# Designs tried in a protein design chat: VHH binders against Protein disulfide-isomerase A5 (PDIA5). Part 22

Target 1, 129 residues: Protein disulfide-isomerase A5 (PDIA5), of Homo sapiens (Human) (q14554r378to506)
Amino acid sequence: WMQNPEAPPPPEPTWEEQQTSVLHLVGDNFRETLKKKKHTLVMFYAPWCPHCKKVIPHFTATADAFKDDRKIACAAVDCVKDKNQDLCQQEAVKGYPTFHYYHYGKFAEKYDSDRTELGFTNYIRALRE
Key: E = the ipSAE of ESMFold2; O = the ipSAE of OpenDDE; V2 = 0.75 times the mean of E and O plus 0.25 times the DockQ between their complexes.

## First folded at step 18 (VHH; framework vhh_7sr4_2)

Design n1 (from m3 with W99F; at its last look DockQ between E and O 0.83; V2 from the best seeds 0.64)
Fold by ESMFold2, look of step 18:
Order: sequence, then structure tokens, then C-alpha cells
Structure n1 (fold): chain B 129 residues (1-129), chain A 122 residues (1-122)
Amino acid sequence: as target 1 above (129 residues)
Amino acid sequence: EVKLVESGGGLVQPGGSLRLSCAASGFTFSMYDMGWYRQTPGKQRDLVADISSGGSTKYGDSVKGRFTISRDNTKNTVYLQMNSLKPEDTAVYYCARQFGADVTGKWIYDHWGQGTQVTVSS
């Protein structure tokens, strides 16, 4: 049996809608979620930004590399959503992408190193000591 | 450490040509868009040319048809071929790495070279 041939194809899923190891956070759950993780690397982004689009596969692969370590999270915040604008302002996000490291939910430092899977994974491994 | 090193500037007569090079190191060059800007004293830096990581180009209106930006990702180098030079092209030329965009969509450049002087005079 064939489905309705006139049905439009489903829209391409956004990064947030994809099934990945990245934790997609919003203002309502950001602080509670981060408090429960020893190490969280957060990507603040805008979906329209081509620089973010280039990094997304690298950040996603990084999240997958640490998916089985319950103390580590790779999280993302879409700063163009209205519900996230106060959060992104509170976190002093002035441009996209911005990467922050949090220790048990407390801001520790900005990540300014290489934006590749290797760069991210080396950084996170160094945090484990 | 991110480094951008410009070279190839100098003194030329009107109508002449120069080729600028920008050697990049300390980052994954192919992940970044790059640009050339120029500045005269007392003025802001003006866009000369941008090139995306995939090779797409954009030019300032005053240099279209005379300047060509290119890149070689195997050599981590950006080039600016400047032809038909005019006295108004006299400036310090800077290579820049495009980091991202601000909340208004304006592009942010986070690293700049030291600059190379181009002087067009008889």
C-alpha cells in the first residue's frame, strides 16, 4: 500500500530535533541540568550563522565521544529563541558561536581553542586530570 | 597560538600591481573564512575582500574588477592580487580571520595580522 503521493516531504530536522548526544538546553532547564554535571561544554549558537553550521558536526561528534561518561555533557543553546534570550544575555554571549566551560554549573572559562572534534575532545580529556 | 603574517607590500607607481600573501598558522585554516581589510590613518578598517572556507568571494565596491582574493588551504595561505593600483589604494592592508557573527548578524574578526604597507605614488 502506497501512502498519499501528494504529501510533502518531511522538513529537514533542525540540530535540536536530531537524535544526538548533544543536550539541547533552554533557559528553564539550563542551570538545573548543569549543576548535576561535573564538566559541561556549552555551545551558544544561532542556526543562521554559517560559522556555527561548520562547527556543529564537530561538536556533535565530541558529544558522542563522551556519551557514556555521566559526569560530562556537551550542551547547546539556540540564542535566537525568545525563551533563551535572557539566558544568553545573562551568560554574556555577544556572538556566535560562543563556547563556555562550566564546573558543576558554575562558569569557569571560555573555550577559545580549535573548533574541531580533536580540539574539543583534547580539552575535555585534560579536564578529567 | 593563532598567527597571521602578511607580506608583499611596497611602493608602486599608479597602474602597477602587487600580490599580498597572508600565511596562517596555529588553527585549522580550512574551518575559517578569511578577509583582507585596509586602513588609512584616522579611518576605520574597510573591507577589501572576503573569501569563504569553500572559496566564495566578496569584494568592496572600489576594488571590484582590479583585485582578486584567493586561498590555498594546502599552504594555509590567503592571497590578494592587486592590479591597476591607484593612489587611493594607499593603505596598510590587514589579513583577518572571521570568527563568527554578533547578535545583529555583523561578522566578527578575532585575529588580525600586523599589516603590510601598500603605497601607490609616482
Scores: ipSAE 0.421, ipTM 0.702, lowest interface PAE 1.9, mean pLDDT 89
Fold by OpenDDE, look of step 18:
Structure n1 (fold): chain B 129 residues (1-129), chain A 122 residues (1-122)
Amino acid sequence: as target 1 above (129 residues)
Amino acid sequence: EVKLVESGGGLVQPGGSLRLSCAASGFTFSMYDMGWYRQTPGKQRDLVADISSGGSTKYGDSVKGRFTISRDNTKNTVYLQMNSLKPEDTAVYYCARQFGADVTGKWIYDHWGQGTQVTVSS
């Protein structure tokens, strides 16, 4: 009559551990990586943030949509990691998620539109025009 | 352009009820948590209630059991049903879109409506 205790399921893989087209960047390679792309949309995020969790699938899908365009990249920075805290501060990240557009590695503007695949995709398409 | 427009405010007697509405436009409403705040002249803006995109709700202590926040994603509208109103509830009520969290985990909002006046008086 007693239920056999089952082991908890293994933790889900982190976003970084997943095989996606999103470039997960850190302080050491952030600038160098961005300089190689004409257009980069960067998501600054915290893994604990439910808002980030909600947007991640949309951002990932966007990255996949543009994976074959060598001039475009979607990147992400985990601001909770110790090694990225200075980077996030330097990039004036005040909340999560934050989206920045970079042109050949230079900050151009903050993305402040819809946090959906369609929103991101439309934005990136407009940048190509 | 993101817009939030509140309505439904007015004058009501103590014990009365009001229903506030906030019509949202210019963004995918269903993707965002929404909140109601209130403010009196010279005081800080206080959270009244918030509702997640999934429908989870949270209330300020002073309004628990009396106020109900809800949303209709088909109408891009968030509501605040206010029952058993008290004179202390007199304030300008603001609708807000939740942006996310700051580095400390506090929820932050990036867009606000113009506000609607609620006055509870005999």
Scores: ipSAE 0.741, ipTM 0.856, lowest interface PAE 0.5, mean pLDDT 95
ESMFold2 (binder alone), look of step 18: mean pLDDT 81; pTM 0.795

Design n2 (from m3 with Q98R; at its last look DockQ between E and O 0.83; V2 from the best seeds 0.00; counts 0 for: pae E 2.7 > 2)
Fold by ESMFold2, look of step 18:
Structure n2 (fold): chain B 129 residues (1-129), chain A 122 residues (1-122)
Amino acid sequence: as target 1 above (129 residues)
Amino acid sequence: EVKLVESGGGLVQPGGSLRLSCAASGFTFSMYDMGWYRQTPGKQRDLVADISSGGSTKYGDSVKGRFTISRDNTKNTVYLQMNSLKPEDTAVYYCARRWGADVTGKWIYDHWGQGTQVTVSS
C-alpha cells in the first residue's frame, strides 16, 4: 500500500470545530445549559471581528484552566449564526466581543475587565470565593 | 479603571513640529488598537491616525505624509509626531482606545482622553 500525497489537505477547523474546553452554545440550548452551572462566563462574538480573534486564545486558555471544575463553564455564542440572532438580541449584545457572567443561568453582570487569560482567570477565581 | 492622558500640545508656528503623547493605564495596552482624533468647536471628531496592536497604521487624508503615529508598548504610550503644521491643524487632539466593532463592522471606541490643545498660529 503506497501512501498517496495527492489528497488535498483538510480545511482548518473553526474555533467552534476545534476540540477545546470552550462550550459553544446556540439559542436553543443556552438557558438549559447555563442553569446547570454555578458560574458561566459567556463570550458573544463574530468570526469576522479582529478583536474577537485576538481574544480567542486567551478565552480558550481560560476554559482549559477550569476544565476540571464542573460548576464552571466558559461558553461562546457566534452571533452571526441565524439560529443565535434572537438570543444575541435578547442579551442586548451591541458589539463584539461582549462578555457576560451568569449565575445558575441568570445574568449577573457584564465583564468589562482585561481580555487576557489572567484577567478572565482572576475574575473566575474571585467568583469561587 | 482605564485612563488615557494626552500631553504635548501647545502653540506652534506654521511649518513647525509638535509631538503628542498619550499615556495609557488600567488595561493591557499591547492588546488594543489606539487612535488620535481631533475636534474643532462645533464639529465632529475627525480621524487623525490609528495604529493597531500589530503596528498597522491609518491616517486621515489631510495629515498623510505629515503626521506619524507610533506606539511604545514598554511605556504604554502612543505618540503622534506632527510635522509641517498648518493653521488648519488647530484643534483639540484626543487619544482613544478601540474596543471592538458593532454588528455592522464599524469601529467602536470606548475610552477617550481629556484632550490636548494644539494651536498653529503665527
Scores: ipSAE 0.290, ipTM 0.622, lowest interface PAE 2.7, mean pLDDT 88
Fold by OpenDDE, look of step 18:
Parts: structure tokens; sequence; C-alpha cells
Structure n2 (fold): chain B 129 residues (1-129), chain A 122 residues (1-122)
């Protein structure tokens, strides 16, 4: 009558573990990577943040939409990682998610518009014009 | 531009009811959690009710069972049905968009309406 406990399902892959067009950056390569792109939209996030989880699919889709444009990048920084804490502080990240636009590696502005694929895509398209 | 406009406030007698509305514009409403807060002069703003994008609700202890927060994504509106009103419910009520979380995990709100006055008095 006793049932063997079923093995728990395997953990879902992290965003970083997923094969996407999003550049997952860390403190060591953040600035160098951004300098190589004319336009970079960076998502600073925490994996535990439900707001981040909601936006991740939209941001990922956006990254994929522009994957063939060498001048454009969508990047993400996990601010919870110890190695990224200084970076996130330096970039004045006060909450999650935070979106920053960088022009050739220089901070240009915070993205405060709609956190949807359409919002991100429209924003990036406007930057190209 | 993100806008939140509250309406429906007014003067009511104890035991009465009001329905507040918050009309949102300038963003994809369905993607955001929304909240109602209230504030009296000289005091901090307190959570009244919160509703997630998925419809999960949370209420302040003082209003549980009397207030109901709801949303209509087709109208970009969040509502606060206030029943069995008490004089202690007198405050300016604010609608707010939940932006995210700070580094400690505390919810943060980035946009607020102008507020609507609710006065409960005999």
Amino acid sequence: as target 1 above (129 residues)
Amino acid sequence: EVKLVESGGGLVQPGGSLRLSCAASGFTFSMYDMGWYRQTPGKQRDLVADISSGGSTKYGDSVKGRFTISRDNTKNTVYLQMNSLKPEDTAVYYCARRWGADVTGKWIYDHWGQGTQVTVSS
C-alpha cells in the first residue's frame, strides 16, 4: 500500500543555462562587451524576483529578434551573484528588474518604458533611427 | 507617459460603501501588479490592497473582509470596493503600480495617482 516517492522533477534550467540570444554578462566582461556594441539594452535582475521572471521571456524574445544585428545586443546581469554585486552597485541598480541602455559601452539612459517584447523592440528600433 | 487617475472617493456615513477606480494608461496594464494605499496627514502611507497581474490579492489587516481589490485588464482599471466603511478608513487613497523589488526583496512602486479623498463620518 505504500507508494515509492516519485523523484522530484529536475530543476528548471536557469536563464543563463538556456540557449538564448541574451548575453549574460559579469563584472569581468561587462564593459568590454558593451563597448563592442553600438546599442546594448541591459537587464539587471535577480532570479528570485517574480517581476524579473515575468519580463524574462519578453526580453529573451527581444534579444532573439535582434540577434542578427551586430550593432545591437541584449544583455543581462544577475545581480545576486557575488561577482556581480559591485557591478550592479556601480551601475546604480536599486531594484529589480532594471533596464539600462548603453551606447558603445557608455550609459545613456534608464529604460522605463513598457517591459514587454513590443516595448523593448520599439525602443531598440527607435535607437537605430 | 504612465498615468494613474483615481476616482470614486467622497463622503459617506459609517457602514456605507464606496467603489474606487484607478484608470491606468501609458503601459501594458496586464503585465503589472497594482495596489491601493491610503494615507492620513502626518502618517505613513499604508497598504490597503494589492493585486498581482495574475489576480492574486493581498489586503491590509484592517480592511480584510470589508474591502475587495479587483482589476479589469480590458479597461486598464483597478478597483477597490469598500464596504462597511468606518471612520478609521478616512484617508487619501492612492493607486500605485508595482515596479519590482529592491535589493532586499521589498516591493517597490514607481508610479502613483494623485489620490482620492475618502471621508467616513456621521
Scores: ipSAE 0.687, ipTM 0.830, lowest interface PAE 0.5, mean pLDDT 95
ESMFold2 (binder alone), look of step 18: mean pLDDT 84; pTM 0.824

Design n3 (from m3 with I108L; at its last look DockQ between E and O 0.84; V2 from the best seeds 0.72)
Fold by ESMFold2, look of step 19:
Structure n3 (fold): chain B 129 residues (1-129), chain A 122 residues (1-122)
Amino acid sequence: as target 1 above (129 residues)
Amino acid sequence: EVKLVESGGGLVQPGGSLRLSCAASGFTFSMYDMGWYRQTPGKQRDLVADISSGGSTKYGDSVKGRFTISRDNTKNTVYLQMNSLKPEDTAVYYCARQWGADVTGKWLYDHWGQGTQVTVSS
């Protein structure tokens, strides 16, 4: 009897596991991390939500575009994780995805514009001016 | 500025057909799911049909087999082909943009058109 030559392939890594330029934050480190950045755009999301899944590659590419600018962060919070539930409630997240802009850790506004890499990057570039 | 503009409503006899259109602008249309809802006076809006950005469709029970939702991402337009119309289909029909989901998984809509009246009467 031959050994099974193929194990099932490993599951694809989650967005958080992919080691992108996106800062994946949790309740314990959210506020302290954001205070260190002049500009942070935060995506609050649920992994099961198809609207989030469509935006993830655009948001990831945006984070990569600004990876060398120490004043800017693109961050994400998985609101389905139990450890993040209080944070997402405190930030008034009522639906997924939700995008907030923070200035030195202080909430400044919701981002409600285009959910593409171009939309995100144009927004962030305008903040730098 | 997000805009949704419905057209194509009108008066039609039972058994007739209408095609509704919803012209969308001010956003990247291919990134959003879209839907048609209808409302009679004094009632909540009811799902007629929805269509994902990838073309997957869902229909309300009362319209299955008679109505067809479609979209043209190059024209930023959603359509509702309404066949075999009945008097109970009389309503204002609204186009809506689905932007996300709440914590329970219920779909959320953030923009609605002004509506187009459909009247099915002998």
Scores: ipSAE 0.582, ipTM 0.775, lowest interface PAE 1.1, mean pLDDT 91
Fold by OpenDDE, look of step 19:
Structure n3 (fold): chain B 129 residues (1-129), chain A 122 residues (1-122)
Amino acid sequence: as target 1 above (129 residues)
Amino acid sequence: EVKLVESGGGLVQPGGSLRLSCAASGFTFSMYDMGWYRQTPGKQRDLVADISSGGSTKYGDSVKGRFTISRDNTKNTVYLQMNSLKPEDTAVYYCARQWGADVTGKWLYDHWGQGTQVTVSS
């Protein structure tokens, strides 16, 4: 007698489904949202990318650290979504994860430093000076 | 500044062993996958082995069973234990940091060491 296999565990909630301080942006609200913030660090990512998965907790923690500063935002764009593909291309995203810094919605530079909470936090703090 | 420095290469007899080390600095080592590549003059650089930040390993077909990639995050070092070396293993071996994937899922590397020469000859 073969026993029925147990049902697989429920899928983990997506990053977007989680209640965090990260602003999940799409093509329709990307520009408008960024313009309202003096400093925005944006993570362009793919959910399937293990490198993205690894950084997500650090980026999320960073977003939470600055959640009370209205001038600062940490945002994320899922580039795998069909509606975001044009946006990701326009922003010259060539790989995942990619981090861009925007100043009042204008691209300033690519963040290419340490992908840790400390790295992101230090970077954002430096921007405030 | 991100830096990768290979060591441990040299001349060895067929059937011999070498252990390569790659010392990493300038970044949080534990956050990155690392890999070893090798290249001979005039040929493309080939993957020898890679290891994820979580310790998962992958090997080129030609080195499976003979080479072992490992890492020590406390020392910011990735290793390549090479056993049962063959003349065809002769190459410059490079350490590389894997930073991500392109839109097609291809793994991307952004930093390489300067390489260490491995010569297997009788």
Scores: ipSAE 0.772, ipTM 0.870, lowest interface PAE 0.5, mean pLDDT 95
ESMFold2, look of step 18: ipSAE 0.578; ipTM 0.772
ESMFold2 (binder alone), look of step 18: mean pLDDT 80; pTM 0.783
OpenDDE, look of step 18: ipSAE 0.743; ipTM 0.854
ESMFold2 (binder alone), look of step 19: mean pLDDT 80; pTM 0.786

Design n4 (from m3 with S53H; at its last look DockQ between E and O 0.90; V2 from the best seeds 0.66)
Fold by ESMFold2, look of step 18:
Structure n4 (fold): chain B 129 residues (1-129), chain A 122 residues (1-122)
Amino acid sequence: as target 1 above (129 residues)
Amino acid sequence: EVKLVESGGGLVQPGGSLRLSCAASGFTFSMYDMGWYRQTPGKQRDLVADISHGGSTKYGDSVKGRFTISRDNTKNTVYLQMNSLKPEDTAVYYCARQWGADVTGKWIYDHWGQGTQVTVSS
C-alpha cells in the first residue's frame, strides 16, 4: 500500500480568471469594445503592484454595481502582458494603477479621485447625468 | 483636497530624540502607502522610511536602527520616531503619499506635505 501524496493546492485565480463584471481587455479588442460603450472607466494595472491589488476589490464592486447598464463598462488592462504593451504605450500609461475615462472609445480624461467603490460609483453616476 | 501636514520638528542636541507626525486628510488614508523623505538645501529628497497600508516598513540605510515609522489608520496619521539624532540628520522632513509605481517598479509619490524642520546641533 502506497500513500497517494496530496497534491499542492492550485494557485489562486488571477483577477482576469475570476468571474466578475469587469471587462478584461487586450490590445486586439480594446478599441472595438470601448466604442460600443457610452462610458468606460479603464484600469490599467500590473499584477505585481500592491497599489493595484488594493484597488481591485473596489473596482470590481464598481463594475458589479453597473452590470445591468449596457452603456457602461468597467474594464481592465494588464499592462505586463506582452500583447498589451503597444496598447499601454499608445495610451501613455506611465505607472500603475492608471484610470482613464473613455466616451464611445475616445479618451476623455484621467480619473484621479478616490480609489474606493464610492469614489468610482459617484464619478460614473455623474457621467449619467 | 488631499492634505498632508507635518509637525513635531525642532532643535535638538546630538543623541536626542524627536517624534514627527503627519496628519492626512482628503482621501481614504488606509488605501495608501506613506513615506517620510528629507531634504537639505540644494540636494534631492532622500528616502527616510516607507510604510505600507498594512504596516510593512522600509528604511534608508543611514537611519536604519535609529528611526521607526508607524501609522495609525484611525487617526489618519503617520509617525516618525527619530532616536540617536546626528548633525547629518538636519533637514526638512516631508510626508508623502504613494499613489503607485512606474513601469519599472519604482514608487511614485503624488502628494507632499510642506515639511517640518529638524535641526541637530551642539
Scores: ipSAE 0.485, ipTM 0.729, lowest interface PAE 1.5, mean pLDDT 89
Fold by OpenDDE, look of step 18:
Structure n4 (fold): chain B 129 residues (1-129), chain A 122 residues (1-122)
Amino acid sequence: as target 1 above (129 residues)
Amino acid sequence: EVKLVESGGGLVQPGGSLRLSCAASGFTFSMYDMGWYRQTPGKQRDLVADISHGGSTKYGDSVKGRFTISRDNTKNTVYLQMNSLKPEDTAVYYCARQWGADVTGKWIYDHWGQGTQVTVSS
């Protein structure tokens, strides 16, 4: 009479697997991609980090808000992936999440303001001025 | 500008109670985990309690069952209810904003209040 337990639900799709306007970058394409954009805000993150999880929807929404601006990009780097570890070290990522602003691929400053859609949007909007 | 201001400290007898408050400003409070630490002269700061943005709580072993951390996002305030106070609870209590995690998973705090003195003495 005992029923077999149902198979566990399939794992939730990773952020990278989701269809968003966020550019998921790796070591091989990071610099080249950033050079093509006047303004890029990059989120360095770890999937296990609850702080990253909290911010991801806001960052994703921000990316979508600027998806039609060819000069602006929101990008993300998974620092836990082996192939990205060198990149994250090179970019002086000491914790997660870390947000860096790049101007035509050159590091400009660290973003330390509000980690909300409004915060990100206001910041990027100000960069355009 | 990020600002944390503690209040509610004071002198209390053993077995007494205090409620600390930390008023936060200059950032979106609801997006951050918050914590209470305490420090005595010459010693390192120790975690008393922390609370996630989702309300999950964690306590230091010495205060479990006696202290309760809570938050009110409408007031941008984190609280520490301290019951059954002991002399060993005497310390400066600091409110802190949790920024994130380092590469090893250790929590990083980036802003602290000025601290409030709690003295438990007969």
Scores: ipSAE 0.669, ipTM 0.820, lowest interface PAE 0.5, mean pLDDT 94
ESMFold2 (binder alone), look of step 18: mean pLDDT 81; pTM 0.789

Design n5 (from m3 with M31S Y32S W99S V103S W107S; at its last look DockQ between E and O 0.58; V2 from the best seeds 0.00; counts 0 for: pae E 2.7 > 2)
Fold by OpenDDE, look of step 18:
Structure n5 (fold): chain B 129 residues (1-129), chain A 122 residues (1-122)
Amino acid sequence: as target 1 above (129 residues)
Amino acid sequence: EVKLVESGGGLVQPGGSLRLSCAASGFTFSSSDMGWYRQTPGKQRDLVADISSGGSTKYGDSVKGRFTISRDNTKNTVYLQMNSLKPEDTAVYYCARQSGADSTGKSIYDHWGQGTQVTVSS
């Protein structure tokens, strides 16, 4: 007669929990990790930010496209995490998402062009030349 | 290089109309949220209208029902149709690309045009 309500679907995995080629960095390993890569594009983000949610698939796809290049990395920093707040401040992150390019761990420039897979990919390709 | 160029400003009488255009280049326009702002000397820049990449629009309270923001992705252009203009609408109007949100959730913008002067006077 009475049917039990269906259990709510399990929560969707966070970006960090997903198996991607994106390096999810924190304050403790940020600098060391970046120093090991010639080119690193870092996405500073907040999980709640709609703009971040929109860009994440593009950035993830970009990371996957370059996964076999040892000199290139796409990384992400969750600025909402308490442990990353100092890092995000130090890197002058004022909004989400923010994209920074690092050369051997040194800040080179802010990326403010196309926030699409094509845009990111073209940018990284240009860095290799 | 990202570039925004406004045009269409000018002098009009109260009750008149203007159509502003903002030509965008250097990025994928169709995927970007765009907005119009206005500023008078000595005052802060205020949102006039914004339009998402999906076409959703938002307007400042003072311009609702009179102004219409639209976009043509084939021309990489965002427009602001201004009808029933009032002297209070006099300002420099700026086009901007929305880039995200700050820690409070407030929209932020990373590129602005040079602005176009709109003067409403009898």
Scores: ipSAE 0.643, ipTM 0.826, lowest interface PAE 0.5, mean pLDDT 95
Fold by ESMFold2, look of step 18:
Structure n5 (fold): chain B 129 residues (1-129), chain A 122 residues (1-122)
Amino acid sequence: as target 1 above (129 residues)
Amino acid sequence: EVKLVESGGGLVQPGGSLRLSCAASGFTFSSSDMGWYRQTPGKQRDLVADISSGGSTKYGDSVKGRFTISRDNTKNTVYLQMNSLKPEDTAVYYCARQSGADSTGKSIYDHWGQGTQVTVSS
């Protein structure tokens, strides 16, 4: 059944609501969650940002590719949420998207390479040696 | 390696036209949002025009109706057609790739070309 194009579309589920392998974090659980992972790649984003929307499928597929490795997390923080704004300031996020790599919860470096599934997966595989 | 190379600048009379080109390489151009900025000596860079990967455009107020941004994804090239040129359009014109937005929604650019000089003079 095709939707009538004149009617408003139904609300689409947010990325967080889609129940993917991505760990959606908030300020309250960010540090504790990251400390338990050897490698975490975090996407700081804004839902309205077109550049974030373009990357979301690639980052989601990356999380799925590593879902069985308990040492690795692909996590996301919605910086528009009020309860995450202090976290995003603390992490020096100035624009969206921003990608940070953390080693056992410690900031190691900013990810500035290709924002594709291949780029992300190659980066994470290199971390595992 | 991301590269942006502008061309097509030069000297032109008031009322004349120029077409700038920006050849892009080292990234997936068809998925990228691109822009043209200009800078006069001693001033910050100002938005001239930008174009999304889907073809949506925006223009600075001083160039609306005179300049047209376009793209050709098969040639990895963004263009700026500049018509009805005025002395005030004299500047170095830069091609740039958008990488995101800040908290106010303002576009952020991560790569810039070296620029091409446009001079509008009698």
Scores: ipSAE 0.332, ipTM 0.693, lowest interface PAE 2.7, mean pLDDT 89
ESMFold2 (binder alone), look of step 18: mean pLDDT 80; pTM 0.778

Design n6 (from m3 with S52T; at its last look DockQ between E and O 0.92; V2 from the best seeds 0.73)
Fold by ESMFold2, look of step 18:
Structure n6 (fold): chain B 129 residues (1-129), chain A 122 residues (1-122)
Amino acid sequence: as target 1 above (129 residues)
Amino acid sequence: EVKLVESGGGLVQPGGSLRLSCAASGFTFSMYDMGWYRQTPGKQRDLVADITSGGSTKYGDSVKGRFTISRDNTKNTVYLQMNSLKPEDTAVYYCARQWGADVTGKWIYDHWGQGTQVTVSS
């Protein structure tokens, strides 16, 4: 232990820490934030879930594709955080990942189509019409 | 439309082999983990084998060492190679898509094929 070992590499940043175009919401700001957006697609997730991990780059790329349209948000809620558990229960999230579409903050439908960037972007483009 | 179609079932003698196939369509296959389940009349479906999109596998204890799950992401197909078949392997075999996990961490399967009958009998 008196050795001078190389320091371990720092942990990779979490999705929330990566500073993407995804709007990471919590229970305290969810409703008011969504009310200001004409279209919001929300991903409810758990960081431990491998199915969520597979979708994250696709959802992140979708958020980037619409970053300049101020009426659109791609948002994420980490349902494992204590602050978010009441929200995820209120929104009837029973599993991960779950995708909800909101129109001016009002729930409109679940998104159950393809979980790729193309699937998400086609859906959002159709909503803008 | 998500569709899973099993094939390759049939009648086989004890000690024999069968290969089941599950053709998948209507979704991006490489984004999902897949599994094989089996069911005998009056019982719930039992896990036979799971395979992740990256190829990692898990097996039920009664089939370990005899059955092999595999997948071909270019053909959107899951396979189950069944060797050293026993009468207790007689069941309807279902292909299933693993959608995600519930809030307790249990896997959720949201689409199932129609099933293919495997009968092991002298």
Scores: ipSAE 0.556, ipTM 0.763, lowest interface PAE 1.2, mean pLDDT 90
Fold by OpenDDE, look of step 19:
Structure n6 (fold): chain B 129 residues (1-129), chain A 122 residues (1-122)
Amino acid sequence: as target 1 above (129 residues)
Amino acid sequence: EVKLVESGGGLVQPGGSLRLSCAASGFTFSMYDMGWYRQTPGKQRDLVADITSGGSTKYGDSVKGRFTISRDNTKNTVYLQMNSLKPEDTAVYYCARQWGADVTGKWIYDHWGQGTQVTVSS
């Protein structure tokens, strides 16, 4: 009579399930949402990617830092979801995490700098100038 | 500018030891996984060892038990301690920054050092 193993702890909430200032976008609302913001930094990610997991807290903190600026948004796209695969392909996402800067919904450039809160924040601040 | 600079290579006798260092700059070192690769002329570059930002390590089969990868985030440096060196370990050793994963899950490295020559010979 061996004791039954204890049930594993419940899974942690997904990034999308968490209440943050990050806009989680999908194919249906991606373009229209971006057009409403002067500056949007978008993180294309895969939940299974450890590199994405590492950056998520920094990106989330950045989003929170700019939450009161209506002209600025930090958004995320889960490229693993079936409904987002076309979007990620259209946006030329070739790996994770990928960061794109959009100006009023138009692709401007890929963000290739430091993947920290400070890096993202500095970048966005520079965009406002 | 992202920069990786290897050092510590040289000529050593079989059974000897070397310690390679890779000094990183231009990015937040602690946020990235790092790796050591080696390459001989005309051959592909092979993984020697990698280390996550959290300190988890992985080794190529041929170096397991002999090589140790480590990192010092305070110094922005990744190390490769190579013990019990063999002639077959002769190669140019490269330090690399792991950027992320492609859409298939393969790891992507986006920056490499210039490499340091390691020669094991009697």
Scores: ipSAE 0.805, ipTM 0.888, lowest interface PAE 0.4, mean pLDDT 95
ESMFold2 (binder alone), look of step 18: mean pLDDT 80; pTM 0.785
OpenDDE, look of step 18: ipSAE 0.804; ipTM 0.887
ESMFold2, look of step 19: ipSAE 0.522; ipTM 0.746
ESMFold2 (binder alone), look of step 19: mean pLDDT 81; pTM 0.794

